# Miniprotein binders against q56419: the designs that were tried, part 176

Target 1, 326 residues: q56419
Amino acid sequence: MEGRTLEEVQEEVFKRHGVLVPKKELEDLAKALEEAGLLLTEKVEARLKEEEEKLKRERPMRLAGLSYPEGEREARAFLEAFRASYPGEGEEARVLLMPHLEPSRVPEVYGAALAALEKTPPPERIYLVGVAHRPLKEKAAALPVPFQTPFGPALPDLPALQALDALLPFELFNTPLAFREEHSLELPLFFLKGRFPEARVLPLLVARRSPELGEALKVVLRDFPGLLVLAVDLSHVGPRFGDTPLTRTLAEEARRRDLGFLERLAEGEPEAALAFLGANPTRIDGVEVVASLLPLLRERKGKVLAHRLDLEAPTLSAVGAGTLVL
Below, E stands for the ipSAE of ESMFold2; O stands for the ipSAE of OpenDDE; V2 stands for 0.75 times the mean of E and O plus 0.25 times the DockQ between their complexes.

## First folded at step 15 (miniprotein)

Design kk6 (at its last look DockQ between E and O 0.61; V2 from the best seeds 0.66)
Fold by OpenDDE base, look of step 15:
Structure kk6 (fold): chain B 326 residues (1-326), chain A 104 residues (1-104)
Amino acid sequence: as target 1 above (326 residues)
Amino acid sequence: SMEEKIRELAEKLAKLAQELAELGGDGEDPEELEKKLEEFIRVFLELYELDREKDNPEADYWLQMTIELVWEFLDAFREGNVEDAVELLMYIAEAAERLAEALD
């Protein structure tokens, strides 16, 4: 690529991946950076420091009015519509695997999760385990503050969080800024809080597999019983993720990987699920979460309620989503 | 080796991301910013086009993180969200540095 113009690079990317990074967007970017005056790293750092201090008190909604309604009445109607998008009945969940993808992309998958929650007795607490889309200082993290939702704040279970921290070889309460905009927690939490308004929450993020987390949680769950929720997506395929544009063959492989993964989890064989993926060529999002929670997933039998591979047309890419009850 | 190439590109990407994040005070030459951005995108695309090795899970993780963050950066930029774009450049720098470290 040395010596090629940006236009030549763009043309090559387009030819290879079917996606154009428009020159105009780069020009507009340069212009926007010029006009905005690239906030001195110092200004951004100061803002981040302020935001970090705010996160000591609460985690505000970031996707209200975008991904879901801000108002409670509208939010309830939203839940009902999503539930209606899934025609089936759910099953009681002790462990729920559900997506964190933009809800509008996979409404029936979220609907299946709601169906499962309808059959689930209200838990005292929810262990909500998401995927870190920002760098963490440790393999996993927690944020021990209220998370805002249209249904009121989701309150942390501080005793259970403290018990978990005490059993981990690293500081659990790390990288609070990683939680600020983390949709893998916010989006599932909307549905969970809407269904279980009185449940306390343990908001957890996993970056890399931590066997220690699973072992610690297994101990904590004895003294602090609750619903375990894995907020994970499945395959990520196409140009946005490093592949060629979505083809029938690529989509079939993604579906095969997703379903094969979920089915083995449903059989209570999480190690077999991981082994089935091997090098994870379709980039199943939930692999590190599942690998961390093996002690909690072993021998639990359940059912796959829904699956979808959703096309993002502008990038000719697709993301898999599923709902599994254990 | 492919690993060495990925490491070199990651180091370069991290440096460029950091430089871009630092550029943007009153009086910065727009031409310099554009040039750095073009270089950043070229380095990213070169990294993006390489075959991912699956023999180093840690490196694979940080490579994936780096790629995802760059796409988010481009999205934020297209939307005119400059503050988010600068923040994302900082995360790109961190992820790319950690990628390089995972390949040492």
Scores: ipSAE 0.590, ipTM 0.842, lowest interface PAE 1.1, mean pLDDT 88
Fold by ESMFold2, look of step 15:
Structure kk6 (fold): chain B 326 residues (1-326), chain A 104 residues (1-104)
Amino acid sequence: as target 1 above (326 residues)
Amino acid sequence: SMEEKIRELAEKLAKLAQELAELGGDGEDPEELEKKLEEFIRVFLELYELDREKDNPEADYWLQMTIELVWEFLDAFREGNVEDAVELLMYIAEAAERLAEALD
């Protein structure tokens, strides 16, 4: 093919993207793998098997003490501080778009979500739709078990989950390991459970767009009404995501793309929002979720409450986050 | 074509990730393991610098996941978590296979 050496490829990648994988790291990693060998692989496989068995009964907190406090008292104070980061008023939501980025990076965006929840009557259940960061066997998945939070377990809505599974042309419950570390559910859930402690949850992940999921959810929501939450981030730009180092121009483009996308969703025009992104150089995280859920987003008008494009200085990259109510 | 180049690199990356995840300790030549890891990174960097296939949303999804998983793999090792790094090689192999399949 091209036949370039590692050194030659690395030189070109550094010139274009500003990233480098030092040869010493590769040497150290190779030695660690060689010394561990088959026993390390067996240990990893055994750990995954144990975790999968546990996930069939419950999903424990993974980010307590890291992204949010473990104790209930401290967790409630944390929620209050985040609400205070957004000085505006919310709006009642039938659909809420909120981020899953580390909360301390975008406090006012999570605060805006809390402001919306203040205006929202407590739902019987929450349809929480995140983004899979590990491969799924199907286009989407769910995990029908309690998710632990500092506010107590978020109980699954088993009848609604069963109804959803029955309407889909694929198995919904066949990738439990994908939920093990999935922050796109855990971080939003912390805020949702803190505000709505009695709501049951449908914890859902989208990998690839599934029109079937949107149609099935439209049917399930008629019989099992609740709050729909799209737990998605927006633009991903910079070397960590395959781009050049972040510049003022790239950041301005990302902001325009994020806001244009959100504004079209707020007009009840999700197809127009997707079309607006076209060849999209800023790669918006939420595209597959929005594309799956079109039937639930059409003709729902609302408001963008907050947006931030947050810089990751060490990686010269940025991630966008927003809060939208419909 | 760019699409065919991406597919071929993804197939190579998947195979290398799988082989690295399956390594045994007895009888392995340390220099051969290092060369395989260097080839894995070389193939990743070739894939990483290519323009994305924007007219194929499925390929875009798997390419993004592959890129992010490789960075996460390197981060796990830098943090001293070799077990997580091995686990991530398994996910990289799957994501890269799916990328190649999306470009068939």
Scores: ipSAE 0.767, ipTM 0.885, lowest interface PAE 1.0, mean pLDDT 89
ESMFold2 (binder alone), look of step 15: mean pLDDT 82; pTM 0.827

Design kk7 (at its last fold request DockQ between E and O 0.87; V2 from the best seeds 0.00; counts 0 for: SAP 70.231 > 70)
Fold by ESMFold2, look of step 17:
Structure kk7 (fold): chain B 326 residues (1-326), chain A 104 residues (1-104)
Amino acid sequence: as target 1 above (326 residues)
Amino acid sequence: SMEEKIRELAEKLAKLAQELAELAGDGSDPEELEKKLEEFIRVFLELYELDREKDNPEADYWLQMTIELVWEFLDAFREGNVEDAVELLMYIAEAAERLAEALD
């Protein structure tokens, strides 16, 4: 139809979603970009190329001092505090679903994961599958380098990664920059490395569902057994994610979707879990990972240990997190 | 159709993000940059308010990434992190382009 002005769109968005991007803020942004000087984008591109080259050798901590402590002693105390936030006992896991949301927002959910790890024999390796928050060149990616942690480097399982790469119809090592700031690997890895300091890691990202990844991983896991970790969050609801401000009804639906999804996974029925979500109206971000990994989830029964739908008061939004053991 | 409207807005958003990144590094007038930012936000908000049909998982993935990246872009500026904001424009352009492709 007729083109809407910025002011007209802003009015309707504010009424429906409670969100506003004031025109003064845009003036300030334009000034900030101009004040940064000529060649700003060229400088950014040059820095990204340098960081990409470094990522071919190691992945440094990005969240130390922000989401978890920098020092090893303090990091161990941090783990103990998180375990204590979940008063229950875990169960042995061959597959663990755990969140990647900021740990301070869902401490008992991470505590439940630690409780499960307590019951889990130390694996030789961990298949850590996160969610890409930056575009990947393919449907999935890996970065075959040490990931730094306060507990020392998490070393890559190069033979298992090479076996996986050989089975895929695309290059697995395809987007190093997507790992630079990827918290869906770094945050769970802190907890996993703290509990299993000798395990090697396969750091994997899923962008879009890849049945080929799941079939390949089923083969690789036979020769290279280990712990499979789905490092995913659940519902994303509210204005931050395109909804109206969070209401009790929307929060109840998000919780129902989260728990229904987790319970069907716990019954060994991952296809039913996906069907239950239909069009995924509450934007569970674990969907693409589960859809990729169906062969590894079928007929594997387990238990939901924890769940929380965490409110973001300033944005009137919420994100769900859970812990599932299979 | 609603999908056609979303595809059109995603294509426009991708081009605007790319143009903003180029203008930031190219010595363009601050007034031109401001006008482009206003159009970028207008297009984003139009896309943001649309109710999409919910039977295309690939489009859902790229739409959600686009929305979250635009909010990250605004957060980066609010924190005074101009270089991160420019980097995010590059990711927004890619995500929005992929959204448009998923609806083709």
Scores: ipSAE 0.814, ipTM 0.911, lowest interface PAE 0.8, mean pLDDT 91
Fold by OpenDDE base, fold request of step 18:
Structure kk7 (fold): chain B 326 residues (1-326), chain A 104 residues (1-104)
Amino acid sequence: as target 1 above (326 residues)
Amino acid sequence: SMEEKIRELAEKLAKLAQELAELAGDGSDPEELEKKLEEFIRVFLELYELDREKDNPEADYWLQMTIELVWEFLDAFREGNVEDAVELLMYIAEAAERLAEALD
């Protein structure tokens, strides 16, 4: 059976998903790849090797000057403006769920996180658990190096990281290149470092649910107390994620799932939160993180401080973001 | 089966992503690159349009990652970040391979 032409497939996808990849963009891409010449792959491989070697020493800022200011003065003004975008007051957090979406899309949600941090005594260390948006070799990973921020480097808690590694059935210090561009750590860390400049950090990524991670962290937290931060987004709906364009019905369903998830977490029922999502049809980003951290979330009552479903107009897609204190 | 179709498309997508990454390095004929790119996008769109059966959580995870990485690849290209685009092809290849493995 003669396979469908590109044009036929494009037309069908456009009809179904309202998104078109123009042929001209493909031509431009092919031309750009051509112009980059004979050594592009070798250059990329060499770059990756160099970057991996650098990651043995530090994680540089990737989004400075893009998502947040590079300069410290401007960065402080940025924090203040985001805090001002949330009109409410926060609560003391032992566990903070906050977004990692582009800050400008959901300023009041980050503002709510900052409000919670204002009511939180400065921790000695922050367990920052993000979502892996790149393949990991293991279910979870850590990068035990300083993370650069406009407020200075966020220094790793090496003793706590080593204690965690010793309790896991896999090597925790895996896939360093996955951290290079991972915004799920960088963006929340900007806000956290800005508020708690002296706190050590445990930068963790979760790819797939690891019950062992939650049990290990529960043990480590006894000897190494700190603030637990879940840097997760909520629903991902629309063409960018495989759905039809955002409709009122789809948006209402995304909001229902986001709020239902957060409310059950606020009641101290993380298993009920996961069960409520079922097969996760609106693709809540933080599911694997929550599933990994069940022992730390059980029986903790808290409060939902903010929620937003934000439209990405160019793709007619939307991402949910929320702030929860436990 | 739908699973078999997804597996076949994922394997093909992985291969094409790897080939594109390699061709970008070997100074290949622009016409060959364009042809491979068209095929890559076609295979992706065929995968993208399929109704997702959510009976395999592992496969669903890698499918979602594959889709998101392809969008990032297109974004990187639109922004003129060709090196990032080639890097993303490598991640697409890995994610698509792992998708295929989840369906074996």
Scores: ipSAE 0.669, ipTM 0.868, lowest interface PAE 0.9, mean pLDDT 90
ESMFold2, look of step 15: ipSAE 0.805; ipTM 0.908
ESMFold2 (binder alone), look of step 15: mean pLDDT 84; pTM 0.848
OpenDDE base, look of step 15: ipSAE 0.558; ipTM 0.842
ESMFold2 (binder alone), look of step 17: mean pLDDT 84; pTM 0.851
OpenDDE base, look of step 17: ipSAE 0.591; ipTM 0.854
ESMFold2, fold request of step 18: ipSAE 0.797, 0.808, 0.803; ipTM 0.905, 0.912, 0.907
ESMFold2 (binder alone), fold request of step 18: mean pLDDT 84, 84, 84; pTM 0.853, 0.847, 0.852
OpenDDE base, fold request of step 18: ipSAE 0.662, 0.665; ipTM 0.866, 0.867

Design kk8 (at its last look DockQ between E and O 0.74; V2 from the best seeds 0.00; counts 0 for: pae O 1.8 > 1.5)
Fold by ESMFold2, look of step 15:
Structure kk8 (fold): chain B 326 residues (1-326), chain A 104 residues (1-104)
Amino acid sequence: as target 1 above (326 residues)
Amino acid sequence: SMEEKIRELAEKLAKLAQELAELAGDGSDPEELKKKMEEFIRVFLELYELDREKDNPEADYWLQMTIELVWEFMDAFREGNVEDAVELLMYIAEAAEQLAEALD
């Protein structure tokens, strides 16, 4: 690519999107990389190898003390405070859609999920399906190890995971490092483990839509019944995500698309929900999960319990979060 | 075409991310590293400002991941976490390569 200088491109980007990367900051970044120097890449590679080996045994908490308390007593109080943030009653969930956004930003949305769990019989296992925020080697992945929580380890359902792996045209256990920092599993799991301390977990990530995953899960769920959880966020709008600065008009559009998507899912019409989004102009996070899991969502009617489009002032951006029971 | 433009920028971004990670570890000339960083950001901003690919969910997935990873890279640097920044360059290279492949 030739033609425009950095200054020219940055001027156009700033006009359209309101983002700026000052040249001095780039100079400071380059200098910091140079000063960190000599063996930094080798150190990073060695650390990643060490963490990958550890992830073959367990997945440690990454967000304790940041997004939720480190100690069990405090974690229980935190859980109860979030339930109190939602004044309504839940409904029994056969499928639960809940967010993975920072809990303190959408307390009533997580509270609605807790309200639904109060009405839900303790499941033997939870199929927890999040969204990969790091590249996967395949369209989907799982990590068949205990996930640590303040409430004790969430143990994997190994027989169900192995049955799922056997039905897929790719190896399910394919990218351990993608789970290392994956908040779309860790944040929902905190709430799920707190309410269902005895349930085993199938921790799953979707990167790209995989119809094969949905068909395989339909078979596995028949033989290994449990709670299906779609741990997904909704619209992502604003400069952080490639848009113009957040305006009231963009926020209203994001809310409309979030709710239209959720309402169509609640009617048991997941294909219509996807069609409603078209090219997904507000970047709803859950589309790849929903597109993967169509066989599990068809004809399941339910209810939207909560929604918030959460504004992030420093980035002039917003992320939608919702709670849906089916 | 817009698709070809996105593919070309993604290929270039992937190569630049990989080169930055290699240069940082090699004790390279600071001026070369600075020039690579400027070009990396220039290419990213060109990619960032383009219209999204229509009716290609796989490309949209990789494009969105690439954009978010680059901002996460800048966040890591701004927080003083240079090791995370280097790790993120590796993920950016992979995501951008996958974006280019999705448009092939």
Scores: ipSAE 0.778, ipTM 0.898, lowest interface PAE 1.0, mean pLDDT 90
Fold by OpenDDE base, look of step 15:
Formats: C-alpha cells, structure tokens, sequence
Structure kk8 (fold): chain B 326 residues (1-326), chain A 104 residues (1-104)
C-alpha cells in the first residue's frame, strides 16, 4: 500500500472486503475534532483520572436506556420478554456459558440462559468472567466494587475476591478503567442480577489466557462456592473482523466451529474444544476465557441450549452466540 | 517479512493515534488534523489488508484488539461522540504498541 492515495486504498478495501470507509467521514471527523476545541488529551486524562476515582466506589450503568431499560419495572418486563423468546426449558447450571453480545441481536440465546437460571438454585455468589475489550495491565483483572443495575447494586464478594488475589502471581485489582465501558460484564450481569438479586458477584475480566486464574479459582471455589458464568461470544466473521463479507460458506464454517466448540465443552472436554479450534480462524471470543478456566471445566458434562450466528447487516459481518449449561 | 511489516505498521499506527489524540486540542490546525487523520486511516487500512499469521497468539490478540478499537473509534466518530473517539485513540495507541512489542 505504500504510495497509494486514500481513494485507492478505499477502493481496494471495498473490492476485497465490501466495506467502504467513507472519505467524508474522515473530513467530518477532522471537523468534529476541531469543533470540539478540547485540549482533549489533558482533559481526557483528567476525566479518566476522575472516572478511575469514581470506580473505587461503584461501577455505574453505561448501557441502561440503550441495551436494556433503566427502570426496574421495565427491566423486569424486558427479562420476561427475553425468557419468552426461548421456547424450551432450561437445566440446572453449575457453570453457565452465555453471550455478552447486544441482547436484541440474540434474544433467544439470552432466553436460554434465563431458562437455565430458572432451574438453578440461588447461588450465594456468582463468578462472572467476561472478556476484556480494552487493554489490561495483567492477563486478568477484577473490580471489587458494586455494579449498578436496574435491580439495585450487584455487591462484590470481597472475601472471595481477596482470597483469589492472594493466590495469583499478579495483582488482581488492576486496570479499573477497563471495567467502565466493558459490556461483557454489564449485559450478562443485568440478567443474572434480575434472576438472583441477593447473590454477590465477582466481576472478572480475562484479556489473555491465564492458567493461574483457573487454578486459583478452583481453590477459591472450595471455600467460596458459587455459580461460574462465562460471558463470552463465539465466532466473529466478516469485514468488521478482517474477513470478506459473510457468505454461506463462511457462515457454515463459523457455525461448525461454534457448535463443535460448545459440544466438546458439553462433553467435559475443554482441551479438546480448544484443540478443535486450532488457530481459531473464525475468532471465537471465548477462547482465552476457556483456556484460563480449564481446571473448572474438565469432566463437567452438560448441554447446549441455544446457538445463533447473528448478521450485522451494515458491515456484512456476523457474531456467534451460544448458551451452554454444565 | 510479514511480521516485520505488521510491526512497522503497528508502530506507525500507535504514533499516529497518539499524535491525533494530542492534536484534538484547542487551537490545532484543522488541515494538520485532517492530514494526520488521513495518514492514520491509510496506515490502518494497510494493516487491515495484511494476511494475519496465526503463529503468534500474543500478536494475534493485539492485532485483533487494535482492529476492533479502530472500528469502535469510527463508530464513535460517526455518532459524533468526540470524547469517546479521543479515548479510543489512546487505547488504539496502547494496543498497537503492544502489538509491535509482541513482534519484537
């Protein structure tokens, strides 16, 4: 691409990936940044510092009124509608794999998760393990503060979090800002808190595989039993993720990998699930989480309740979502 | 090599992201900002079009992170959310730096 004009690059990307990066958007961006007139770096840094200080007290809702209702009454109706979108019955979960994708894209998959939760006795605590979509200082992190929800705050289990931190070779309480906008925790937590209002939560993020996390959690779970939730998506295919536009062949491959991954997990063979993916060419989101939690997933048999590959039409891309009970 | 090219582009992208974040301040020359943005997008698109090697999981992670953050940046921009766009530039810089480091 050396020496190509922006227009030539745009044309090439369009030809290869079916996506046009609009030149006008770049011009509009420059104009918007100009109009914002913000000493943005210093102001942004100061704002981020302030936000970090706030996150020492609580994690506010970021997606209320966008992805789910802010009001409790409306939020309960939302839960009921999502549950209704799944026609099946759930099973008792000791481990729940569920999506963190925008709920409206895969309602029946969230419905399946709710169905499983209906058959699950109220846990004392929930280990909620999400995916970091922001850089972390360590391979994994936790935020030991209340998370706001329409159903009230999800309170942290501080004793269990401290026990986990003590067993890890790195500081668990790192990168609090990574939690501020992290939807992989907020969206699943809405459903979990709605179903189990009294459960304490351990909000955990995984950026990269940490075998130490799984081993530490295995020990902690002995003294602090609870429900383990893997909040992960599956395949990410199409232009948004570096592929050509979604084709039947690409969709079939994504589905094959998603289902093959989930089925092997359901058989209690997480290593086989990882091996099945190999280099993970369809970019299953949950790979690093599963790789971190191997000690907790081994020999646990369960059932795949739902799966969907959802098309994002504007980008001709698709994301896989699934619900698995162990 | 492809890895060397990715590393070079990542380093350049990181620098450009940081420079854009800095230029997104009061009194910046709009023409300079525009040129820098165009350069940023060109570098990104060049990186985006390269075949990804899967032999380095760490590099693959940071490459994917960088790409996702750039898409989020574009979305934030389209929505007129300038504050989020600038924050995302900082994350892009960090992710691209980590990508470059993973390929050293």
Amino acid sequence: as target 1 above (326 residues)
Amino acid sequence: SMEEKIRELAEKLAKLAQELAELAGDGSDPEELKKKMEEFIRVFLELYELDREKDNPEADYWLQMTIELVWEFMDAFREGNVEDAVELLMYIAEAAEQLAEALD
Scores: ipSAE 0.366, ipTM 0.758, lowest interface PAE 1.8, mean pLDDT 87
ESMFold2 (binder alone), look of step 15: mean pLDDT 84; pTM 0.846

Design kk9 (at its last look DockQ between E and O 0.64; V2 from the best seeds 0.64)
Fold by OpenDDE base, look of step 15:
Structure kk9 (fold): chain B 326 residues (1-326), chain A 104 residues (1-104)
Amino acid sequence: as target 1 above (326 residues)
Amino acid sequence: SMEEKIRELAEKLAKLAQELAELGADGSDPEEIEKKMEEFIRVFLELYELDREKDNPEADYWLQMTIELVWEFLDAFREGNVEDAVEMLMYIAEAAERLAEALD
């Protein structure tokens, strides 16, 4: 690409990936960066430091008014509408796999999760395991503070979190900034808190597979029983994720991978589910989470309630989402 | 080797991301920012177009993270959210550095 103009690069990106970054936008950014006069690094660092200090007290909502309503009344109506989008009945869950994708993209999949939660006795605590979309210092992390929701704060289970930390070979309470905008926790938590307002939460993020996490959680769950929630998406295919634009063949492969993964999990064979994916060519999001939680998923039989591969038209990309109960 | 090429591109991308994050700070010449942005995009695209080696799961993870963060950067940029764009550049730098380290 040496010697190409920005316009040539943009055209190539557009041709290959269906995404154009207009020159004007780059110029506007350059101007904005100039006008911002931002010792941007220092200002951003100072902001991040301030945000990190705030995260010692609570995790505020970031997606309220965007992905879900901020007001409680509207939020309840939102839950009801999502539940209504799934025509089936749920099953009792001891383990729930649900998406963390933008809810409006896969409403029936979230509806299926709500249907399962309707059949689930209120847990004392929820182990909410999401996917880190920011770098973590360790393979996994937790944030032991209240998470704000339209239904009130989701309070942490500090005793259970401390018990988990004590069993891990690394510091569990690391990288608090990774939680600030992590949608893999915030979005599922909206639905979980709406259904189980009194449940305490253990907000966990996984970056890389940690067998130690699964073994530690297995021990902790004996003394601190609760609902395990895997907040994971499935295949990520298309230009946004490094592929060519979505084709019928690519979509069929993504669906095959998603369903094959979920079905093997539903049979209580998480190792077989991982083996089925191999090198994970369609980039199933939940692989590292499942790999970390193998001891908790083995021999548990369940049911796939919903699946969707959702197209993001502007990027010609697609993301798989599913709901599984165990 | 492909791994060596990925490592070199990752190191270069990390450097450019950091430089871009800093240039917004110094009232830098818009032309310099534009030039660095062009270079950043070129390096990214070169990295993006390489065949992913699946033999190093850690490197694959950080490569994927880097790609996703670049798209988030572009989204923030398109939305005119400069602060978020700079934050994304910092994460890109970190992810690309960790990618390079995983190939060391």
Scores: ipSAE 0.517, ipTM 0.810, lowest interface PAE 1.3, mean pLDDT 88
Fold by ESMFold2, look of step 15:
Structure kk9 (fold): chain B 326 residues (1-326), chain A 104 residues (1-104)
Amino acid sequence: as target 1 above (326 residues)
Amino acid sequence: SMEEKIRELAEKLAKLAQELAELGADGSDPEEIEKKMEEFIRVFLELYELDREKDNPEADYWLQMTIELVWEFLDAFREGNVEDAVEMLMYIAEAAERLAEALD
C-alpha cells in the first residue's frame, strides 16, 4: 500500500482514466481545513444532529430551484413540459420503473413515466423505492414523515409503513440522515406527487439486496394495494465511475446492458435480467432494488417505454435511464 | 490476493477519512493535514484503479459508493463548501469500512 508515491499513482490513473487530482488542490484543501480550526468537525456534527431532529417532522425540498421550480404554478408547467417531451402513449402500470437522474438530462424518459401515470388509476398509495447514496445502518430504510414538494406535502402511509416494519428482521426507520439529500426519492416524487396529489407514499431506500424486503412488501401490498415504483438509474460508465474515458464501444455496451436488463424485466423474468448482467460491468444501480423485489417482479409482463444513455461531456461519462411499465 | 488488497486499501481509506474529519477538533499542524490528505488521495486512487470484476455484489456496492463519495468530497471543496466536504469524509469513512467488512 505504501509501495507507490502519490505522483506515480496519479500518472498511471491519468493515463488509464483521464482524471487527475492536482497537488495544488490538495494543498489548498489542507489549508482550508487548517483555517477552519478545531471546531469544524464539532460544528458539522452538531448541524447533522440538528437536521436529523428536524427530519423527525418533515423532509424539506432540497432541489427546488435546481432541478425543478419551487413555485406550484411553475412546477405544474414544468411537469407538463416533460410530458410533452415524450410523443407517445403510456400504458397502465402496476409497477413502474423510472429514473432518478437529473430530469433535464433525460426529459423524454420522465415524460414516458408521466404518460404511464396518465393511464394508471390514481392509487391510494405509492411504494417509492430509491437507491441510497449515503450509508444506511441496514439493507433498507424508510422515513415516515411528509416529504415537501411544490405540489404540497407527500404524506406517509403510516399504517403500511408500520406493517412493513413489523415484518422485517431489522428496524426499518433506521437512518433519517440518509434521506436528507436523497435525490432518488425527491426527483421521482416530484413527478408522482404532481400526478397523484392524493396518494400517500412509502418512501423507501435500498442499499443492498434484501430478499426479506421483497417478501415483506408482497404481504403488505396484498393488504395495502398501491403503485410500486422502482426509482432507479441504469448503466454508469466513464471515469466518474471507474472506467476509461467514454468511448463509442463502452457506450454501445452500456446501451446493450440497459436494454437487455429492461427487456428481461418486461418479460417477467427478473432473475434472468440479473443473470444477463453478470458481474454488472456497467454498474446498473437498479440491480440491488430488483434483487430485493424479485417476488413482486416475477411473471409480471410489460413494456419498455423509453431509454436514454445520457452523455456527460465534462466528465467523459454517461448514465442510462429508462421507463418500464409492468 | 486482489480481495485482500482491496480490503487493506478500504480499511486505510476509512481511517484516513475519519482522521481528516477529526483534524479540526485536534488542532493539527497544517503540514500534517497536507500529508494526510495526500495519503488519502493516494490510497483512493490505488483503490479507484483496481479491477472491479468480482462476484461480490455487496463489496461492489460499497466500492461504487466510496468512489462516488470521494468525487463528491472533491466537488464540495471545489465549490467552497468546506463543511460539506467534512461531512463527505464522514460518509466515506463509513462506506469504506463497510467495503472492508464485505471482503472479510
Scores: ipSAE 0.755, ipTM 0.885, lowest interface PAE 1.1, mean pLDDT 89
ESMFold2 (binder alone), look of step 15: mean pLDDT 83; pTM 0.841

